Miniprotein binders against Primase homolog protein. Designs and how they scored, part 6

Target 1, 337 residues: Primase homolog protein, of Arabidopsis thaliana (Mouse-ear cress) (f4i6e6)
Amino acid sequence: MSENVPDHQSTNGFSSSDFFVPEEEAGKKVVLSKLVTLMRKLSEQGIDAQNCPPGVRSCLICPKCEVGDSGEKSLTLYIYPDGSSAKWTCRRKCGLKGVLQVDGKLVSKDPIGKVERKITVESIKLEPLCDEIQDFFAARAISGKTLERNRVMQKRIDDEIVIAFTYWQRGELVSCKYRSLTKKFVQERNTRKILYGLDDIEETSEIIIVEGEPDKLAMEEAGFFNCVSVPDGAPETVSSKEIPSESKDTAFKYIWNCNDYLKKASRIVIATDGDGPGQALAEELARRLGKERCWLVKWPKKSEDEHFKDANEVLMSKGPHLLKEAILNAEPYPLKS
Short names: E, the ipSAE of ESMFold2; O, the ipSAE of OpenDDE; V2, 0.75 times the mean of E and O plus 0.25 times the DockQ between their complexes.

## First folded at step 2 (miniprotein)

Design s3b (at its last look DockQ between E and O 0.00; V2 from the best seeds 0.00; counts 0 for: pae E 10.8 > 1.5, placed apart)
Fold by ESMFold2-Fast, scan of step 2:
Structure s3b (fold): chain B 337 residues (1-337), chain A 96 residues (1-96)
Amino acid sequence: as target 1 above (337 residues)
Amino acid sequence: SPELKQEIEELYEKVLKLMDEALRLKQKAEELGDPELEKEAKRLLEKIYKLWDEVLELIQLAENGDTEKLKEAIEKLEQKVRELKSEAEELEKKLS
């Protein structure tokens, strides 16, 4: 994504100044500039400080623990008088706290990471699918019925229409991932990392995990609704190190965030891409989820010397019955690996 | 029935192929810049999308459906494929 719109706000014509600018006036401009930068950085953390005067403690609704209609203002924000820094603390269970400096790096006291931003279809400007996007999915054998069930939408970014894969948890929009028709990916910032299609596995004992959102949609064409996709790309190789603790396992944060759903599964079918990174992803998932309950899909042969890459390619080439057969023929994950 | 399963798979493949042909014709109409041909290609695609939805419904019913009902539905959808294939061929002639 390129956010290159640096129009500095209006080139002001300057008539010759016959007088020096007073030091105090210059100092006030510096403070205002710092406050503008600070307010922008606070907004990126989900904190709207527009009506918060510097040098005074302000009480705001916490963006992380947001308690519906109660309207409890549990977040205390303090902006230093010179506009150079701000600190905040939530008084509730979420424990959100942090310090931000204009000329320094963000210092967060929250070990879980940055505050999760709340989004809605309206706030991120999602639109119903146009013909171009529907045609794109039709060429991939993904029907309008499947797109509607999964609430697939679109977004306009810099005059380009991109696919919006909406991530839901218990009927709430939690995150969104954008995919251009040329395979460029962007995710909504500061939103919770979860599995795509998470609500579909809440009441199932068997779960299918695929690598991409289009693969999740392809699985539905084959009659599998108990399927989720990972939100991020596959690793190049399997780590030789021990599984990191929850706070340090950044690349697989979505596993930790969805642990309550995943722990319920008696059988997990891993249907990632057949390439090297896809195989590495399968191993990283299996070692976190427990190899003893995992099954691995081996994609069928496309020719004598190659296999289909993923679920969507099988669907496009061979249809839903062969895709279903490939999933049902999953083999137990090798316990020696 | 293995025979019915094969017929449904073949039907699905025919619909996907027909859709690819219609998408190609739509692209060709857009490149020609003929708004009437673009509308005709769009209408053809809409009919194919409806056929595709019907085939997906057939697939959903195949695991719980009556064998005789499935045979009748397959025959009906194969007829629709032939009709839309003919329509696509006529559109291709207009685009030549």
Scores: ipSAE 0.000, ipTM 0.418, lowest interface PAE 13.6, mean pLDDT 80
Fold by OpenDDE base, look of step 3:
Structure s3b (fold): chain B 337 residues (1-337), chain A 96 residues (1-96)
Amino acid sequence: as target 1 above (337 residues)
Amino acid sequence: SPELKQEIEELYEKVLKLMDEALRLKQKAEELGDPELEKEAKRLLEKIYKLWDEVLELIQLAENGDTEKLKEAIEKLEQKVRELKSEAEELEKKLS
């Protein structure tokens, strides 16, 4: 009588524990997402908040005061525990203060000099030049090789293609200036203002400064690679005032931002437009750069009564040889205004 | 005075708490979908942000300012904190 021992099949019932993610964890994820966004936006204000806990008053180096030698943590930052907002103030004489809302407008009474937005070719959606834009430059006697070397690109904005003059510093894209075919210029917002072609002058003792990006390209066709252009147009008139301090010289901030490059130059050839604004720009540049280092280009005659306006007009009308001659014939900048 | 620095620090913390409360009330108004209460909460926040700017100016004044003028300024800002706290408590009653 063989006793059949019944095999106890242990049914391991996997209880489907419903993963109720507690509402508290969902709440924490939302707060963390807000905090990450807030930290990014604070960094976009030159405020390094990475080590600043929410709900605590942190002391940081002031991004406006740090332009001076004192490593003093004069900036007070407070980040709200919910990550919705942050506030900062500098206790020093710079008076830097602001409020940032994650979902709101930055309320800064003293905009920390708008933190220079980092951009890439991809982030601003630049594309290679189409044939229409290449033809536009060819009509200006500017070669595809010069366009390529200077990283001239295009951007689609709505239904329009615009020329993109890319501003580089040490191989990084710093800014971009857009030109419509209708000659409207727009600069990329909250980007660093530098000279166009800045990397071309990093190791040069002689620099050429022109007004427009097309004139910089025209100089290259004349065989000058040591040329830069100004990001902002010419002033209408020379200022009767003394040169402002760096912090107040907002119109010429691009000179200050490029000062390390410009200090190395022993000779600066100013080749701005031949018109009244271009002459005013020449004087304002020469005053800041030191007139004793400056040379002034006189554009050749176009007719008995007219001169060429700019480098690109000389190139288009007379070719690279006459443009080269005009640059080589630059005169010492007048010391007396 | 060390005492006046402590009073200003306490005032600063009162303004922070009041701002956190007004942010909470704004969020609650947004969650309820009441645009009038959201607008009221936003106005309250704007007043508190202005008060905060005045407290920060007071902190700077405390480094170089006359003790009596500083006391009077602290008292005025503490009064504004009380007023804005009452406005926050009224808004909370409307959101409840």
Scores: ipSAE 0.016, ipTM 0.350, lowest interface PAE 6.7, mean pLDDT 81
Fold by ESMFold2, look of step 3:
Structure s3b (fold): chain B 337 residues (1-337), chain A 96 residues (1-96)
Amino acid sequence: as target 1 above (337 residues)
Amino acid sequence: SPELKQEIEELYEKVLKLMDEALRLKQKAEELGDPELEKEAKRLLEKIYKLWDEVLELIQLAENGDTEKLKEAIEKLEQKVRELKSEAEELEKKLS
């Protein structure tokens, strides 16, 4: 999980530039820095403030009230000009309101309870892929057709372009996971946790579960479209505890959220990474899904002493044929107690 | 046929190496800042991406077991690999 934690303090790099500025200009830089931080924190709450000037009330689509074709801009947002805080109030019956301090905790005065934020490609400012990201995937043997089919996009975060893996359910955008080219991950806050590629398994009796989004894309290059990846990282070890109840199984919430899709499968091929954490993930998945319907992929050797780590590495080195063979040769998951 | 599957695997590896080299040449052209050479590198990559798609189609054809069409397709794509490799070598000389 350590690489999945958002980098919320990336804008704190002004200290060396501020060393000799006049006091008046230093005050303006502090306010601008606070406004940037505040807008980032508002985005984490599902409130897109990019075009909302401070000191003016702005009307936005309420993240709680947006259901289907509502379209009404019922959320009023106010950003204080000194960058210290922002407040919002929804005019509809949902009652959503809150205050966000740039240096403090979120304060919600009339909490509605935990809320899954509604998002769209437009509301979270996703962009079509640039050449650099297309070339990044091409170097991993992932074609433009596969990127288009999976609606892989990009986003600008703190002047960095990151890959945007879009999570869809029945044709609607549910969540988005961002990956920098250096393997740092950020998830859209307060969105539903589901499997990546969920719509591809809606009508299938056999599914393949891989660990990362690039591995799901690699499986498509081998002709397997009935594949999903997990949204979170792998555990370091298998839990010694019994499977928690749904309300307490937070690390594997996506299994519970996707149960209606997963329960239809008569055969589940688990193709997680070949390292210790990947094997722990396979066990945790198989425990929850029912080991009797699970098969386990063992990645082939790449040398006398070493095995391929994941599906994308196999694809990059030996092509779709060997990857397909590895999946077809999956062995029944061990049932030992 | 195992022999034909091995030939296809080797062809796939050759195309992947060619793609990696062309990406390096594109980066060199961008670092140089020569827009004409950047266009040449991008055009080369587009041809290699098309060749990649043809290799994937070849893999699908191999599953159907049409040995004579498969042999013809392999030879045709190997010739395209040689042509694009020569084009990459010429571009690399221009970037020197």
Scores: ipSAE 0.000, ipTM 0.473, lowest interface PAE 10.8, mean pLDDT 80
ESMFold2 (binder alone), look of step 3: mean pLDDT 87; pTM 0.853

Design s3c
Fold by ESMFold2-Fast, scan of step 2:
Structure s3c (fold): chain B 337 residues (1-337), chain A 96 residues (1-96)
Amino acid sequence: as target 1 above (337 residues)
Amino acid sequence: SPELKQEIDELMEKVLKLFDEAYRLLQKAEELGDPELEKEADRLIQKIWKLRDEVLELEQLAENGDTEKLKEAIEKLEQKVRELKSEAEELEKKLS
């Protein structure tokens, strides 16, 4: 009976067949963990791999083709047996194809594009403005009030303090562009391309577009809050080609991304730099936005042979009243050449 | 024809198997930490993506194309499959 007290010799009946190999079981858990991670990452690509066994090809409905009632399974998915990676290919001409590794090495030729990275002030280590940066802007006639309203910050990069122009959409930080005091530019990678000051034009029917972030700030000193800046500066020349499709128009992706704001505007004042590239930018913007609703700013004379370059230069040299006058005197964009 | 559609389907199967091999070789190159072999594996993978695109174009041609032109196109892509298989075998030798 069970009332007997057993001999206290440890493991008296123990054998190797009763002994589990811990390393082998840990290896099995690693493979399962990889598969769970892989399935989650595939879901982010719109691919539900829940019922797709590793080591065999599975046919799924392509998320991009959005096939009708027939439910044609044109997407082929293959998950590698070790759970390390998966690949997919749509047999139709939608172009959906890709490869994904568990360690985060995603290789895709799919036009869905790059996943936009989410950022916060904390995650990209932005700091409040120091006196040096505030003095830099004061010399350009840009006030601390304007800097604060536009949430201008700073960042330390390679032991250098740089200006951080924070890009917001509906109260969320979506991208950030850094400018050194020596005029070197860097943008946060894999972040959404939008116009600087986008939230300022959501409720306006008249919009002003300038070339640089400092020009947007200068416009506020002149009393214009309905102003945005392009994020990427100006091209050297106007393209002789037709406007590319949305997927191929990478240089002006910010126009496409902000179309819901821009299409509502009844009047768009283009106040880009007065130099060759600034004029090229104005033409590229007008041909995308519609020349019939565009007005062009002609900067005032600086001397007999020269005009001011941009809004900030006018503000610094002539003050906010002349800057305001230049904007109000914008002329309709030429419809015939 | 149903026979040509079957040959195109088999051609796509061969392309998908080439992807399996090429990505296995890329992983080996990455584990070895050899940047030049990683670049060579990536170039192979890019060629296989292009081959896959050409096979998809054959499917469209098969819907209303000239049978003789379709047969010739299938033969050309079969040759490209053989060439990329040889390229993968050479890369595997460099990884050993």
Scores: ipSAE 0.000, ipTM 0.164, lowest interface PAE 14.7, mean pLDDT 79

Design s3d
Fold by ESMFold2-Fast, scan of step 2:
Structure s3d (fold): chain B 337 residues (1-337), chain A 96 residues (1-96)
Amino acid sequence: as target 1 above (337 residues)
Amino acid sequence: SPELKQEIDELLEKVWKLRDEAIRLAQKAEELGDPELEKEAERLMDKIEKLFDEVYELLQLAENGDTEKLKEAIEKLEQKVRELKSEAEELEKKLS
């Protein structure tokens, strides 16, 4: 009793009645039929191959890095003469590549255009935390309650269990970052770059930004729920160049993607690592967010010649009350730097 | 051979991961503003693109190719993956 499945009409304007079939042998008709299916599948990837002959390299506008008629023809498409497969590559920095078979699944890891890959806990095979990972966090003074509230999970990669920091936006899982116990990091491919804990700042006028996901969890132990961490690593140095436009500011894309949340903040406390890269990250964040509404945390002294590096180290060594004091003692961000 | 097709799929997966790494390194080089490192990353991406084409060609040949030649080609491309991965690691050290 089912009528028809929802179908995307991406090949509109290329119909069987409009498809020229001269006097052909059965084998040649089979190739032609495969080409029709292949072109439909290519169109679903944003590639219009209607005028691209098989066996020849064709140059097209890349659907990922260029917009419409103003775009350079940076995408090279090759349709194999047998009509059963096609491959493409973009010569620009977006690096879009793919291969598609008529009778096979798409072999491409990059989404087309502005489409980000949809993920679920099930699709990326996340598991509830085992005792080993819970003990790892307990040693860092991070409680099971904090892990549960932040939906921290784990994943098996080969024979190793890694920590999974799940990134949520308005109750939807949009990204995931994996951390090994030996401090190796991997992010889910083709997912939206956002701040870790983004939903925690939607209704707040004061926001705290830390460098790592463990630091966000440490802040929660100190009673700060209005905290987010950056998803990427800190830069080595502050750029001497002007802030790039949204389309070119790839390193800080998460700031642009979260602008609707960040623009509401009247006060932003920057609590990045105390090392050189952490200070460079603080400056890059402040110059994008507006220094006039930013405050900088100075981590307390660990010894005569050394300061604590981050929020989690303060929590582990001095406890939640002294971590809270460090945040409350944040100073206005320097306007001349 | 389903076993050989699986090896080629794994090889394609390795090349894809290497491409993603090269794009990341190219973005890092651009952020640093070092034109020589940007060119080095671009050359690495070009080499990976050619390797992707070669691996994809093996996938097509797996259905109609000589199994002896196919095994030899897979081994040569596995070596090329190791070489380009080493180049990526060297570039990453220059960028850190």
Scores: ipSAE 0.000, ipTM 0.240, lowest interface PAE 11.5, mean pLDDT 78

Design s3e
Fold by ESMFold2-Fast, scan of step 2:
Structure s3e (fold): chain B 337 residues (1-337), chain A 96 residues (1-96)
Amino acid sequence: as target 1 above (337 residues)
Amino acid sequence: SPELLQEIYELWEKVLKLIDEAKRLKQKAEELGDPELEKEAERLEQKIEKLYDEVLELMQLALNGDTEKLKEAIEKLEQKVRELKSEAEELEKKLS
């Protein structure tokens, strides 16, 4: 509640008139005014600096990376004593860093209030698919027709060709995810996080959710167009904690951003990978979407001792008809854990 | 000066990359469990944090229009970036 504002020059006390001049009082008022403006601007960035004295480092809960009720004060904030500027750095994996000037513009590596960056095929330098990438997908039983319908493209990065999965919402390019042939992933920065294939579920009451973009393409080979892919992949384990609020649920931001599409679905078929992380993803999705409208796909047996991992593996090994049967045979999601 | 401010922004970006590198090296040293390497990583992190503070102070001076000898200050901080990058590369070799 109380906030101490340090003065550059301490004249407080019963000093003689020789040491207390009008210019010093004017200076104190200028510093206070700057600090008030700075605190307001910090608040706009999600940083509550009310109890942070200028001239010292303060540790706060990071507005970007605080997840799972850790309560760790990972964000270091420093407010300059003259009230001119403030800087912050998060010491955890989120990498949030920034500087703010009272009379200037925000400078930040990852601003939390930043407007989503608009991209075009031209601005991010996407290219039509070459034969090498077409052959890569053909080996996975994904046709050129499916690639074209989903606007799959490529990008050239330092003499390497990477696959570009283009993310669209109502006919506009919203984001892009790159996949190397060696299975390294990178997403276009500061773009809106949405489900891959979002426009395909706008008019459907039944939705299929898969783990990877190649699985979404495999579903189309089986005749399912009402399918979307998770953009970020699977968590290692299911959280034992309550679902975070929208602002703190950063790992599943795509669910919140696509809520209007997902809320209208009467049936959601979860067809994530059969491994541990894929099962954890299914549980995290079901608990956010409502288990009562969710169905879970159990992948068919590959041998006596193992099951197929995902939709694309079923397609490659067993063809589109057996992939279709696996989806149609989805079972109601278990209501008891 | 917009031109000098741009050079300071580029310097700031270089220091941010050094901070990320220092955090990575500190984690590697902790995983290795070598107390001397952990201490060396901690010292490197502290030097880079101090450089980060110096760059932000220089940025603030440039934004306030205090351009006297700004170019000399930029050159001095760029030299410190090169020195700390060299220290980071040597520490990474020891952690390999």
Scores: ipSAE 0.000, ipTM 0.171, lowest interface PAE 15.4, mean pLDDT 78

Design s3f
Fold by ESMFold2-Fast, scan of step 2:
Structure s3f (fold): chain B 337 residues (1-337), chain A 96 residues (1-96)
Amino acid sequence: as target 1 above (337 residues)
Amino acid sequence: SPELKQEIDELKEKVRKLLDEAYRLWQKALELGDPELYKEALRLMQKILKLKDEVKELEQLAENGDTEKLKEAIEKLEQKVRELKSEAEELEKKLS
């Protein structure tokens, strides 16, 4: 919940190289400027057109209809040579169509969101866990068996080893979230946002939702395999506005993306952090999932003046049996005062 | 001192083996489902991890060349290894 200073943007100006390129005619410069703007606007919609020449039909993986099949390039993108617009259509039944004008906003009946990039363990250079990371988790009462079952890995970024929480859907790697030992977080860009541990809830009627990936692992130590964590952080406060439509609910896109799994649940236990943001997250989840099927975990007292913050802290301090007890003692989510 | 560097490397290996043993005991405690034995196993694991960090600090101290202080620190950590090895043996008896 800490407020950071505003991001500083570096402005890269157009500079002459050691090999000067002659000025183009004014019309060609205008077209190039429009194409640059159009490419940026396509990128904002999640369409990576870097390798798509104007005036030619290009085939891309459809961001809406298929994830993890054969990698079929069903999306046809056409960028008009004058830089005025781009048009796309998926050849499959998903109904994805769009037109984007360089001088205007996206004109489409069904907004697509960002294009989802396909990743593999090899393509993002994930490594097996070293002793340092295993010891880090052991200090948090998370066993190597649990790490292995959840395919927790590591990545080397600028000579720093970070924890890699791998996100899977139906046996396919869909996303990855990196955590430094100093608790800095980065996610793989342009990858599908889903719940961590999604495959563990495909066949369950009861689901447990926790705030962080380490809490999901802690729940497994307590014998709860039907547990998922949210991929993003908790909001500072609950919104006073109505729940946005699917296309506009970007902060909770993972709920929409996992709806086929979540709609089957007869009981959802919300076990988010006990702090203010964690309580706000619980409310935002309950209002989207349906309060009538939600239960809320209240963490036990740590001392006379404090409660445990999360599942992992309970595990570390009280062990798996008392963590299990806290979950079993979940209370129905309050419908009214 | 090459001799002290070797003693530190041997100490690191002893701590690694002790940590592997503590991990095994922690898994046994988890399988038994006894919350008190689990807490004891986890505390042992945490003590050994703290010892591992203290051995890393010794490696950094060795770069600064105070031979007598370093030798005394190594002896103290070797005593801690023996104490924690004894705790691990007692816990293993309780887990059987």
Scores: ipSAE 0.000, ipTM 0.433, lowest interface PAE 10.4, mean pLDDT 79

Design s4a
Fold by ESMFold2-Fast, scan of step 2:
Structure s4a (fold): chain B 337 residues (1-337), chain A 96 residues (1-96)
Amino acid sequence: as target 1 above (337 residues)
Amino acid sequence: SPELKQEIDELLEKVRKLWEEAYRLLQKAEELGDPELAKEALRLFQKIKKLIDEVRELEQLAENGDTEKLKEAIEKLEQKVRELKSEAEELEKKLS
């Protein structure tokens, strides 16, 4: 319940615009008298919202947490676009959560029971990459510099060395996904689902979304740092049903958890795998993110009847320059079938 | 037309920079704690969001192959970019 913004109780089902601030809602005039009252009421809760514009997610020092010299900004505050309500969550051990409407009662709840498990490099026993794993990535044209920047590590599971893709949000380790050299996947349990490389898109208006963590690393070799990968696999087919509400959209929980990063993007380049599931993933992402701001990458041909599957395959076969060209040649996502 | 595609890509990049500038001004207005400047900054931000939606509609026109309408639409959006950039510069002066 921590990263769900906006958290509306939709009774009409879910549309792509419900996940992000709708154009109609984002276009609403700010009622400044309400915003001023809201900010005053937030200050009574110890939340200083003076540098927090409506319609965007802001990170603040939690009034309940003792952060000491670290100055960690663990409290996420979201003021709705019209300035009439606010929602906040703290991800540290205090678990402070609340919602406030300018004309309503304060609702604040300390989490009791289920909480996302906090992990550290030490607690999950991650270790620096050995030469074997570095050679594995070198064969995929991914450099040690890229691995180091993305904090790629390894772990020993059942006496096998596996690749550890570390998932970070605002400098905090929040999840980890393990990949064996035989392409078996395991994820850390009870950890928050977010996009891989999330901190790389916090200050960007253009975002590239790829399917796998190695593809995100391949994008960096081509000079694109504003790239994230999905943490889970692709669906086999596109659902014919409406997009589920936030609480029921379990398969795409990572999109909901990262909405404050994604909703401010003016352009989203979808560069998923070229196979059937990858195309289904692209459509599921576009319908949630808004097709009107999405562009689709079409991977180049590697033979008369076959295309490259993903960014890493293009990098390995054609190099970083042609991978960059493929991304720059992205076409608008089709608005009609 | 490759030339029109280039113009659309350049227009999108200009709008992206204008969006980033407007967001920075919105943050600065909130930092000053001036309600009227915050309202003005938010209105500018909303205008630029609408402009982004209009630029995305150019892609639909490009796919339909109506070159004359597309060229006219690009010119109108380029004018809107210049107007909003001027508005952003005026707001920045008020915030200083």
Scores: ipSAE 0.000, ipTM 0.114, lowest interface PAE 21.7, mean pLDDT 77

Design s4b
Fold by ESMFold2-Fast, scan of step 2:
Structure s4b (fold): chain B 337 residues (1-337), chain A 96 residues (1-96)
Amino acid sequence: as target 1 above (337 residues)
Amino acid sequence: SPELKQEILELFEKVRKLIDEAKRLKQKAEELGDPELEKEAERLLQKIRKLWEEVYELLQLAENGDTEKLKEAIEKLEQKVRELKSEAEELEKKLS
C-alpha cells in the first residue's frame, strides 16, 4: 500500500435518538467476556465498535457506500444489551446488513470486512486526460482512440498528475490503479481485485494475458481486443509449494475472482515480461489456469544479446504488425515445467 | 480478576438504570410543560451519555491487562454514577 492513496477518514459516534434501547431488552446485564469477544469479531468484519455502547443504536460510516469518504453515518449498528450479538444495516441503497453472535458463526449476507467499496469516477475525483498524459502514451505508440476505448483517465495526487487505469466489470467501475510517470503504483483501497479489461474477454474463448496495463493497450494497437492485464506485480520466483486454496491465495486473488471468465477459455496466451519476474508470473498463471490450454509468447530479439521486454516495447520499436506476429507465434506451454 | 469483572458488570447495569430514570424524568418534565425543567432533563441525559462513553474505555483497559489503571477507572466512574444519581433525585424533587 502507498502513502499516495488518499486517506479515508472515519467518524464514530451515536445520536440521541440511538441512545435508548428497546423496552423488551432493557435491564439485561452486560456479560463482559462476551462483549470483548464480540468487539473483536466486529473488528474482523471491518466494524469499529469502540464508541458503540451495547443496548443503543450507533451510526457509523458505511464502507460499501460511495458517501463513506464524506463522513456520512449511514450504517446503523446495534449491540445487544448483554453483549452476546450485534446487528447492522445501512440505511442507504447499498443494502449492507448483517448479524453476528459471540458463540455462533457469522450470520450475514454481506460482511463489511469482505465487502468491496463502491467507487465512481466522481467519488474518486478522476479527470479526463491532459495533453501531458496523451503525449506520454503517444511516445509509447498508444493512440487516443485506444485510451478512450479503455476509459483511461488521470488523477491529481499532491499536485502530481498520475495515470488512472479504470477497472470495469459488466459496465460498472470496480477498481482503479494509479501509475505515476516515474512508475510508482498505488491502488484504490478496499476494491475488488480483477483483471484489467475484464469485460473484453467475457464473450471470447481465446484470451491474452499481459503483465501491465500499458501492454494491454499495446495489444489493442496490434488488433487484439481479447486481452487482459494482471492488476498486481510479478513474483520474484515461482513457489515450490502446491497452489494455495482460494482463501489463502491472496497474491492471485484476481484469478479466483475472474474464474467464471477464465474457465471457459479454450486457449490462453501468456504474454508477460521477458525478465525473471515476468517468467515467474507466467509459470504461476499457467499452474492456476491449466498448462494444457496455455501458450507462451517468446519476445523477439532486440539486438544480438537482448530480447524485447514486453508488448509495449515491441510495439514502440517494431510496430503493430511485428507485435501481432509475436503473439500469433506463441508456443504451447511446457507441460513438464 | 473476578471481583473487578463483577464491578464492571455492575457499573454497566447502574448506567443503564440511570438512562431509564433520565427518560422517565424527561417525560415528566414534558408533561409539566416547564421549558427550564425540560432543558435540565436534557442536560442530565447528555451527562449520562458521556458517562457511557467513559464506561467503554474500561473495555480497552481490560484488554490491555493493566489492573491498577482499571481499578482507578472503575472508582472514578462509580463516583460519576453517584453524582448523576444525586442530580436525578434533585430533578425529581423539582418535578414533584
Scores: ipSAE 0.000, ipTM 0.261, lowest interface PAE 15.0, mean pLDDT 77

